# VH-VL binders against DnaJ homolog subfamily C member 27-A (dnajc27-a), part 20

Target 1, 260 residues: DnaJ homolog subfamily C member 27-A (dnajc27-a), of Xenopus laevis (African clawed frog) (q7zyf1)
Amino acid sequence: ALRIKVISMGNAEVGKSCIIKRYCEKRFVPKYQATIGIDYGVTKVHIKDREIKVNIFDMAGHPFFYEVRNEFYKDTQGVILVYDVGHKETFESLDGWLAEMKQELGPQGNIDNIVFAVCANKIDSTKHRSVDESEGRLWSESKGFLYFETSAQSGEGINEMFQAFYSAIVDLCDNGGKRPVSAINIGFTKEQADSIRRIRNCKDSWDMLGVKPGATRDEVNKAYRKLAVLLHPDKCMAPGSEDAFKAVVNARTALLKNIK
Below, E stands for the ipSAE of ESMFold2; O stands for the ipSAE of OpenDDE; V2 stands for 0.75 times the mean of E and O plus 0.25 times the DockQ between their complexes.

## First folded at step 10 (VH-VL; framework fv_faricimab_arm2)

Design y18 (from y16 with heavy chain N59K; at its last look DockQ between E and O 0.82; V2 from the best seeds 0.77)
Fold by ESMFold2, look of step 10:
Structure y18 (fold): chain C 260 residues (1-260), chain A 121 residues (1-121), chain B 108 residues (1-108)
Amino acid sequence: as target 1 above (260 residues)
Amino acid sequence: QVQLVQSGAEVKKPGASVKVSCKASGYSFTNYWMHWVRQAPGQGLEWMGWIYPGDSDTKYAQKFQGRVTMTRDTSISTAYMELSRLRSDDTAVYYCARHIAVAGTWYFDLWGQGTMVTVSS
Amino acid sequence: SYVLTQPPSVSVAPGQTARITCGGNNIGRKSVHWYQQKPGQAPVLVVYKDSYRPSGIPERFSGSNSGNTATLTISRVEAGDEADYYCQVWDKSSDHYVFGGGTKLTVL
């Protein structure tokens, strides 16, 4: 029997426990100690003709529990990383959560060989979405992480997430504790992902093309052409690339209206 | 006890270099990012960059790119910041500060006592 | 480059409440940290992640962050609270750590 350790990560109140409880049902036997902020349990699952014994740590995300959480990062094979699509600050915190884990594992830790499943969770179906799917997916997939749209209330996406998550962990274990080459190769480059992210944050058309106000027609077209080759839908399959490409096209059009 | 202890005050001439040390004790030196922050007399705090002692990875503020070098010696749990081609406006107190990541953010929870560097003709 | 704006000074009578502001574009989407610096000393963290206190910091220190303004609030101000106060954020787009210009709190 294959034995694995899984933890949950993410801000308080993003629905981590609800996701875990919906999937595990009575299979999750918690050794509950509410005052320490860890809900520990053991469960069994079947993945790819194999029985897997899972030690799962549902870790409270509140800063108060940091001194407890820091003891549970070592020897982890999988992380369920959760944010609430209705609260952009929970998404903006994901880099800090990765930093907490890296800090506690130390330089000898193999965080790059841990399977992450990012859950874009819908806590309240009546709340307007603040983080669109392409933004969340780009962040996740650019790091080699799995990405899922989930609802802790309805259960949408949760079974799909755990199936893919445990399958990826099995593949990691079968590859000597290192992520398989296919899981490392995300199908787009870091340069493409960085460019899409930058374009989302641009304030105006000059900034978007990376040219100064007063640039000549030739300078605008050269900057445009570089970005177009990088982001064109025929060349780039990254999440959000199509919207980024359209934005770049529109920026060029707007700038050329104002050039003599 | 957990602390950061910095090297003593230095007086330098324009064009010289200075290397400030920061010795960590009471915690796992290689696990935490170390930042350098300076403060000119009567002025505010200015971030200079960080080093991750575990692998020597660094990030420098754009203003200091090309003039600052951050290093460390893990055998004595000591970080270093070297600033070259000094000018009079580099006169400041230089602090090291430990970066701690907690619950989706990070901040400076531990500071050295500061090292005064005076640049004068 | 991301800019944080603080008032240069704030004056408050002992026992009253001081409020120190930190302005920034969409700062409510960022985690804001506050440092106290007394003359001749290194800065000390007094509030992190907008509203949390490190151990050893009195309950009189609190914080909030929404929209374009973060605020450090010091209730029942004491003479010992007289210091410079700095707000700080991490700016994701530049990957820089940015401090406000500082606010001198004077206890009258």
Scores: ipSAE 0.645, ipTM 0.843, lowest interface PAE 1.4, mean pLDDT 87
Fold by OpenDDE, look of step 10:
Structure y18 (fold): chain C 260 residues (1-260), chain A 121 residues (1-121), chain B 108 residues (1-108)
Amino acid sequence: as target 1 above (260 residues)
Amino acid sequence: QVQLVQSGAEVKKPGASVKVSCKASGYSFTNYWMHWVRQAPGQGLEWMGWIYPGDSDTKYAQKFQGRVTMTRDTSISTAYMELSRLRSDDTAVYYCARHIAVAGTWYFDLWGQGTMVTVSS
Amino acid sequence: SYVLTQPPSVSVAPGQTARITCGGNNIGRKSVHWYQQKPGQAPVLVVYKDSYRPSGIPERFSGSNSGNTATLTISRVEAGDEADYYCQVWDKSSDHYVFGGGTKLTVL
């Protein structure tokens, strides 16, 4: 039987353990080692008519356990990366978590050969959502990661996530531990993604168009045309592109009204 | 012992270039980001940029774009920072600092001893 | 640009508690790190991620972060604690690492 190693990463209280527990109800014998901040479990799953043995290491997100976590990154085949949609800082910390992993694995560590499932968790708290789905998806997909909206509380999205997650790992294993080339085909460019991110985080209309305050009408129009081509709905499949495009249109309009 | 050792003090003329070295020991040089931070006399700390020695990826502060170049020699675990077109206001102690990622955040946990660069006519 | 504001100086008597503040817009949503710098020396990390201490740093050093203010607290201040202290964050919008202006702690 195929054996796979899976770890969880993310800030404390984002619901990593809850996601795992929700899925593993009656399937998972947790052995929590509180002293080391790792909950270890073994489960059997059936993927594509194949039995897979899964070792899951649920790692604590607390800095105190860094010295313990660093030993568990090795030989990992799948990562469940979790953030709380109601707490933007947990999403912003995801790059740091990836950096920790990279730091521990080193340059020769083939992060590219690891399946990542990003879980936008706690979607049941919709009233206070601080991270849009499009933002999470753009971030995840730009890195070639799987993206899922989940609620550990309700169970929403959990089974779907794990099914896709394990399936992808199986595919990886069947491909000799290399990500299938097809999975690398991101339907959008880095430039598009970067533009969308910039537009989302812009301070003003000038910044949104990438022009200096006081730019001429021609400069504004030129900048707009570039972004319009880049983000056009017919050409850009990136998550959030439509909203970004609309924002750019509005920014242009606003600026041109004020430029004599 | 884990440490960063920097090259000695430099005196340069305006318009010249300076290259400061930072040798790492006691840890895997290629696994950690190396940053450069400077401090003018009597002033605070100013971030300049970073390099990832594993692949030589770099990012520079906007203020130094076009004037700063960060490089590394992995064979000797040494990072370099070159600053060109020096001005008097570039007079400062320059630090290399190891950046460590822990639990979703980064901080500077190891610093070199600093290199004084004086730019004077 | 994101700005961190520190008082230029703080004075305390030995044995007392020093509090050094670092102000920033919504800084409570950021991870704040603190560095100690003694004259003629390189900075030393004393608090990371708002409230954690590196190995070797005395328990007298603590940190908190909420709202618009991060605070480094040094209890039972000693003469050896006299130094400049810097807060530091990462600004996502500019992708810059930002330091406060520094606070000189004087032990009276």
Scores: ipSAE 0.855, ipTM 0.948, lowest interface PAE 0.4, mean pLDDT 93
ESMFold2 (binder alone), look of step 10: mean pLDDT 94; pTM 0.951

Design y19 (from y16 with heavy chain N59Y; at its last look DockQ between E and O 0.85; V2 from the best seeds 0.77)
Fold by ESMFold2, look of step 10:
Structure y19 (fold): chain C 260 residues (1-260), chain A 121 residues (1-121), chain B 108 residues (1-108)
Amino acid sequence: as target 1 above (260 residues)
Amino acid sequence: QVQLVQSGAEVKKPGASVKVSCKASGYSFTNYWMHWVRQAPGQGLEWMGWIYPGDSDTYYAQKFQGRVTMTRDTSISTAYMELSRLRSDDTAVYYCARHIAVAGTWYFDLWGQGTMVTVSS
Amino acid sequence: SYVLTQPPSVSVAPGQTARITCGGNNIGRKSVHWYQQKPGQAPVLVVYKDSYRPSGIPERFSGSNSGNTATLTISRVEAGDEADYYCQVWDKSSDHYVFGGGTKLTVL
């Protein structure tokens, strides 16, 4: 049987343990309980007509457990990367979590050979959402990661996530532990994703188009056309592209109204 | 012992270049980003950029783009920062600093002793 | 383009509490790190991720971060706490590492 190692990553209290326990209910056989911030278990799953033995390391996200976590990154096939949609700081921390893993794997490790499932988790259904689905999906898919909307409280999305996650891990293992050389991002380029992110975070219309307040009408329209070609919804499949395109159109209109 | 040891003080003329070294000891040099931060006399800290010694990837602060080059020699665990076309306002103490990533953030947990670079008339 | 604003100086009597502020737009959504620098020395990390202390830093050092202000608090200030203090963040939009201008703490 195929044996794989999975770890969880993400800030404390984003629901990592709840997601794992919810899916593995009655199938998760704890072999030991560590007092060091790692909860280890083994589960068996059926994927693509075979039985897979999964070793799961549910790692505490609190900074005090870094010295324990750093010993568990090696030889990992899959990562469950979790943030709380109600806490934007936990989403903003995802790049730092990738950095911790890259740091501990070192130059011999390659994160591109690891399957990531990003879970946009709704811990509390009464909490206002602060990270839009398109923002989270854009971040995830631009890195080649799987993305799922999950609820640890209700269980929504969790089975779908694990099924796709394990299937992707099996595919990777069947390809010698490496992604295909010609692997492409889903329906968009890095430049398109970067532009959408920049536009979402712009302070005003001048910054959005990348022009200074002294810009002429022609300079505004030139900047607009470059962005419009890049982000047109019929040609850009990136999450959030339609909203970004509308924002660019509105920015042009606002600037041209105030330029003689 | 985990430490960063930098090269000695330099005196340079305007228009010249300076290359500061930073030797790492006691940790896996290629696993951690190395940053360069400078401090003009009586002034605050100013970030210049980073290098990842594992693959030589670099990122420079916009202010220094085109004048700064960061390199490394993994065989001796040493990072280098070279600043060209020196001006009098480049007079500063130059620090190397190790970047450590912990629990979704990162910070400078280890600093070199600093290298004074004086650009004299 | 992200800016961190610190008061240039703070004066505190020995044994009292010093509070050093670091202002920034929505800084409460960022991780804030604090460095102490004594004359002629390299900076030393005293608080990371808003409120955590590295090993070896006295419990007198603490931090908080919410809204537009992060604060370094030094309780029972000693003469040896005289130093410059810098806050620092990573700004995601510019991908720059930004330091505050520094605050000189004077123990009177």
Scores: ipSAE 0.635, ipTM 0.847, lowest interface PAE 1.5, mean pLDDT 87
Fold by OpenDDE, look of step 10:
Structure y19 (fold): chain C 260 residues (1-260), chain A 121 residues (1-121), chain B 108 residues (1-108)
Amino acid sequence: as target 1 above (260 residues)
Amino acid sequence: QVQLVQSGAEVKKPGASVKVSCKASGYSFTNYWMHWVRQAPGQGLEWMGWIYPGDSDTYYAQKFQGRVTMTRDTSISTAYMELSRLRSDDTAVYYCARHIAVAGTWYFDLWGQGTMVTVSS
Amino acid sequence: SYVLTQPPSVSVAPGQTARITCGGNNIGRKSVHWYQQKPGQAPVLVVYKDSYRPSGIPERFSGSNSGNTATLTISRVEAGDEADYYCQVWDKSSDHYVFGGGTKLTVL
């Protein structure tokens, strides 16, 4: 039987353990090692008519356990990366988590050969959502990661996530431990993604268009045209592109009204 | 012992270039980001940019773009920072600092001793 | 640009508690790190991620972060604690690492 190693990553209280527990109910008995901040579990799953043995290491997100956690990155085949949609800082920390992994594995590490499932968790708290789906998806997909909206509380999205997650790992294993080329083909470019991110985080209309305050009408139009081509709905399939495009249109309009 | 050792003090003329070295020891040089931070006399700390020695990827603060170049020699675990078109306001102590990622955050846990660069006519 | 504001100086008597503040817009949502710099020396990390201490840093050093203010607290201040202290964050919007202006702690 195929054996796979899976770890969880993310800030404390984002619901990593809850996601795992929700899925693994009655499937295995976790053994929590409180002293080291790791909850270890073994489960069997059936993927594509194959029995897969899964070792799951649920790692604590606390800095105190860094020295222990860093030993568990090795030989990992799948990562459940979790953030709380109601707490933007947990999403913003994801890059740091990836960096920790990269740091521990080194430059020759095989991060590219690891399946990542990003879980936008606690979607049941929608009234206080601080990270929209498009933002999470854009970030995840731009990195070639799987993206899922989940609620450990309700169970929403959990089974779907794990099914896709394990399936992808199996595919990876069947492909000799290499990511399938198809998974690398993101339907959008880095430039598109970067533009969308910039637009989302811009401070003003000038910044949104990438022009300096006081730019001429021609400069504004030029900048707009460039972004319009880049983000046009017919050409850009990136998550959030439509909203970004609309924002750019509005920004242009606003600026031109004020430029004599 | 884990440490960063920087090259000695430099005196340069305006318009010249300076290259400061930072040798790492006691840890895997290629696994950690190396940053450069400067401090003008009597002033605070100013971030300049970073290099990832594993693949030589770099990112520079906007203020220094076009003037700063960060490089590394992995064979000797040494990072370099070159600043060109020097001016008087570039007079500062320049630090290399190891940047560590832990639990989703980054901080500078190891610093070089600093290199004084004086730009004077 | 994201700005961190520190008082230029703080004075405290030996044995007392020093509090150094670092102000920033919604800084409570950021991870704040603190560095100690003694005259003629390189900075030393004393607190990371708001409230954690690196190995070798005395328990007298603690940190907190909420709202718009992060605070470094040094209890039972000693003469050896006299130094400049800098807070530091990463600003995602500008993708810059930002330091406060520094606070000179004087032990009276």
Scores: ipSAE 0.862, ipTM 0.953, lowest interface PAE 0.4, mean pLDDT 93
ESMFold2 (binder alone), look of step 10: mean pLDDT 93; pTM 0.947

Design y20 (from y16 with heavy chain S28D; at its last look DockQ between E and O 0.57; V2 from the best seeds 0.69)
Fold by ESMFold2, look of step 10:
Structure y20 (fold): chain C 260 residues (1-260), chain A 121 residues (1-121), chain B 108 residues (1-108)
Amino acid sequence: as target 1 above (260 residues)
Amino acid sequence: QVQLVQSGAEVKKPGASVKVSCKASGYDFTNYWMHWVRQAPGQGLEWMGWIYPGDSDTNYAQKFQGRVTMTRDTSISTAYMELSRLRSDDTAVYYCARHIAVAGTWYFDLWGQGTMVTVSS
Amino acid sequence: SYVLTQPPSVSVAPGQTARITCGGNNIGRKSVHWYQQKPGQAPVLVVYKDSYRPSGIPERFSGSNSGNTATLTISRVEAGDEADYYCQVWDKSSDHYVFGGGTKLTVL
């Protein structure tokens, strides 16, 4: 029978254990995390007329447990990578979590051959959301990761996540643990993704267009045209591209009013 | 004995180049990013860039793009930083530093002793 | 081009508490690391990820990070704490590693 290893990753208290417990129910006993930093469970799932056994390691995210956690990255087929939509710092930490895994796998390890399910988790449904869905989806899809909206309180999205996650892992295993030799097209470029992220985080219209205060009308229009071509909805299918394009149009309009 | 040991001090003329070495020992050289950071006399720390020894991927600070080249030799666990078209304001101590990734962040946990490079007419 | 701002110097009497600030736009959403550098020496990590101490660093060293300001706090300052202190972050948008300008701690 096919056996796979999955781990959880993400900052402490983003709801990793809640997601796992809700899906695994009584088959997962969350006992050792406070002492050892790892809880373990086994579950069986049926995917594509196959029975697979899944070894799940729910890993504590606190820095104190790094020396335990670092021994569990090798031979992993799937990662449940979790952040809390109410706390942007947990989202900003995701790149560091990928770096920890790459560090422990070494150059022979290839994260592209591991299935990641990014969970934008709503731990507290009464709290204001601070990470927009398009931002989280853009980050995830630009890396070839699966993206899901989940709720710790309601359980919404969790079953969907695990079904897609296990299906993707089985597909990868059936392909010898490797993605196809041909390049993988995600429907947008790194430049497009980076531009959308920058525009989302801009402080003013000058910054958004990448020009200095005091720029001429011609300089504003030239900067605008470069971004407009890059982000036009006909040429850019990235999450958040339409909002970014509209923001760039509005920024140009606002700046040109103030120049003349 | 986890350590980084750098090559000795260098004196160069403007327009020349310098190549500083950084030998790693006591850890898996190819698993960790290696950074270069410089410090002019009486000044603060200035990040120059990194190399990933596992595949030679690099990322240079914009200020040094086109003048800096970072390489490595995995057979002797050694990283190199070469700075070309030297100017007098390149006079500095040049450090190599390993970063370690932990729990959603990374920091420089291991530093070489530094290499003084003096650029003078 | 993310910028970290530190005061150039801080003076404190022995036994008192020194506070060294590091200002940056939304720095509270970043992990801040602090390095101590004594004359003629390489920097040494004293606080990482805002508030954690590496092994061998006295409990007198602590840190916090909120809003636009991160702070390194050294309680019961000793003469041996006299050094330059640098804050450091990773800037996601540029993929650059940014140091503050440094703060010289003088023990009076």
Scores: ipSAE 0.613, ipTM 0.820, lowest interface PAE 1.5, mean pLDDT 88
Fold by OpenDDE, look of step 10:
Structure y20 (fold): chain C 260 residues (1-260), chain A 121 residues (1-121), chain B 108 residues (1-108)
Amino acid sequence: as target 1 above (260 residues)
Amino acid sequence: QVQLVQSGAEVKKPGASVKVSCKASGYDFTNYWMHWVRQAPGQGLEWMGWIYPGDSDTNYAQKFQGRVTMTRDTSISTAYMELSRLRSDDTAVYYCARHIAVAGTWYFDLWGQGTMVTVSS
Amino acid sequence: SYVLTQPPSVSVAPGQTARITCGGNNIGRKSVHWYQQKPGQAPVLVVYKDSYRPSGIPERFSGSNSGNTATLTISRVEAGDEADYYCQVWDKSSDHYVFGGGTKLTVL
């Protein structure tokens, strides 16, 4: 039987453990080692008519356990990366988590050979959603990660996530531990993604178009045309592209009205 | 021992350039972001930018854009910060600092001893 | 630009508790780090991620962060604690790392 190692990553209280528990219910024998901040479990799953033995290490998200976590990154084949959609800081911390993993894997470690499933968790609290789906998806997909909306509370998306997650790991293993090239085919470019991110986080219309305050009409139009081509719905499949495009259109309009 | 050792003090004329070095030892130089922070005499800390030695990716503070260049030599685990078109207000102690990621956050856990750069006519 | 505001100075008697504040818009949603700098020396990390201490830092140092204010607390202040203290955050919008203006702690 194929044996795989899976870890969970993310801030405290984002629901990592809850996701795992929700899925494993009777299948997960948790051996929580509170002293080290790791909950270890073994489960058997059937993927593509194959039995897979999964070792799951649920790691605490506290800095205190950093020295313990660093030993568990090695030989990891899958990562469940979790944030809380109602707490933007947990999403913003994901890059830091990836960086920690990268640091601990060392120069020989390649995160590209690890399957990541990003869980936008706690979607049941929609009234206070601070990270939209498009943002989460753009971030995840731009890195070649799987993305899922989940609720550990209701169970929504959990089974789907794990099924896809394990399937991808199996594929990875079958491919000699390398990500299939096909999985790297992101339907959008880095430039497109970066533009969308910039537009989402812009301070003003000038910043949105990437021009300096006080730019001329021609400069504004030039910048707009560039972004319009880049983000056109017919050409850009990136999550959030439509909204970004609309924002750019509006920004241009607003700026041109004020430019004599 | 994990440490950052910077080059010695510099005295420059206005309009000149200065290049400060920071040699890392005791850890994998290519696996950590290196930042530069300066401090004018009697003033606070000011962030200048960072370089990732693994791929030479950089990000500079807007204030220094066009005047600062951060580079690295991985063969000798050394980071460099070059500041051009020096002005009197560039007189400061310049620090290199290692940036570490832990539990989703970043902080400066290791600092060089600092390099005094004096710009005077 | 994101701005961090610190008092210029704080004075405490030996054995007392010093509190150094760092103000910023919604700073409670950011990770705040604190650095100690003694005269003629490089900064030293004393608190990271709001409330955690690096190895070697005394338990007298603690941190909190909520709302618009982060606080570095130094209990049982010693003469050796006299230094400048800086808070630091990362601003996502500008992708800049921002330091407070620093607080000079004087031990009376």
Scores: ipSAE 0.844, ipTM 0.943, lowest interface PAE 0.4, mean pLDDT 93
ESMFold2 (binder alone), look of step 10: mean pLDDT 93; pTM 0.947

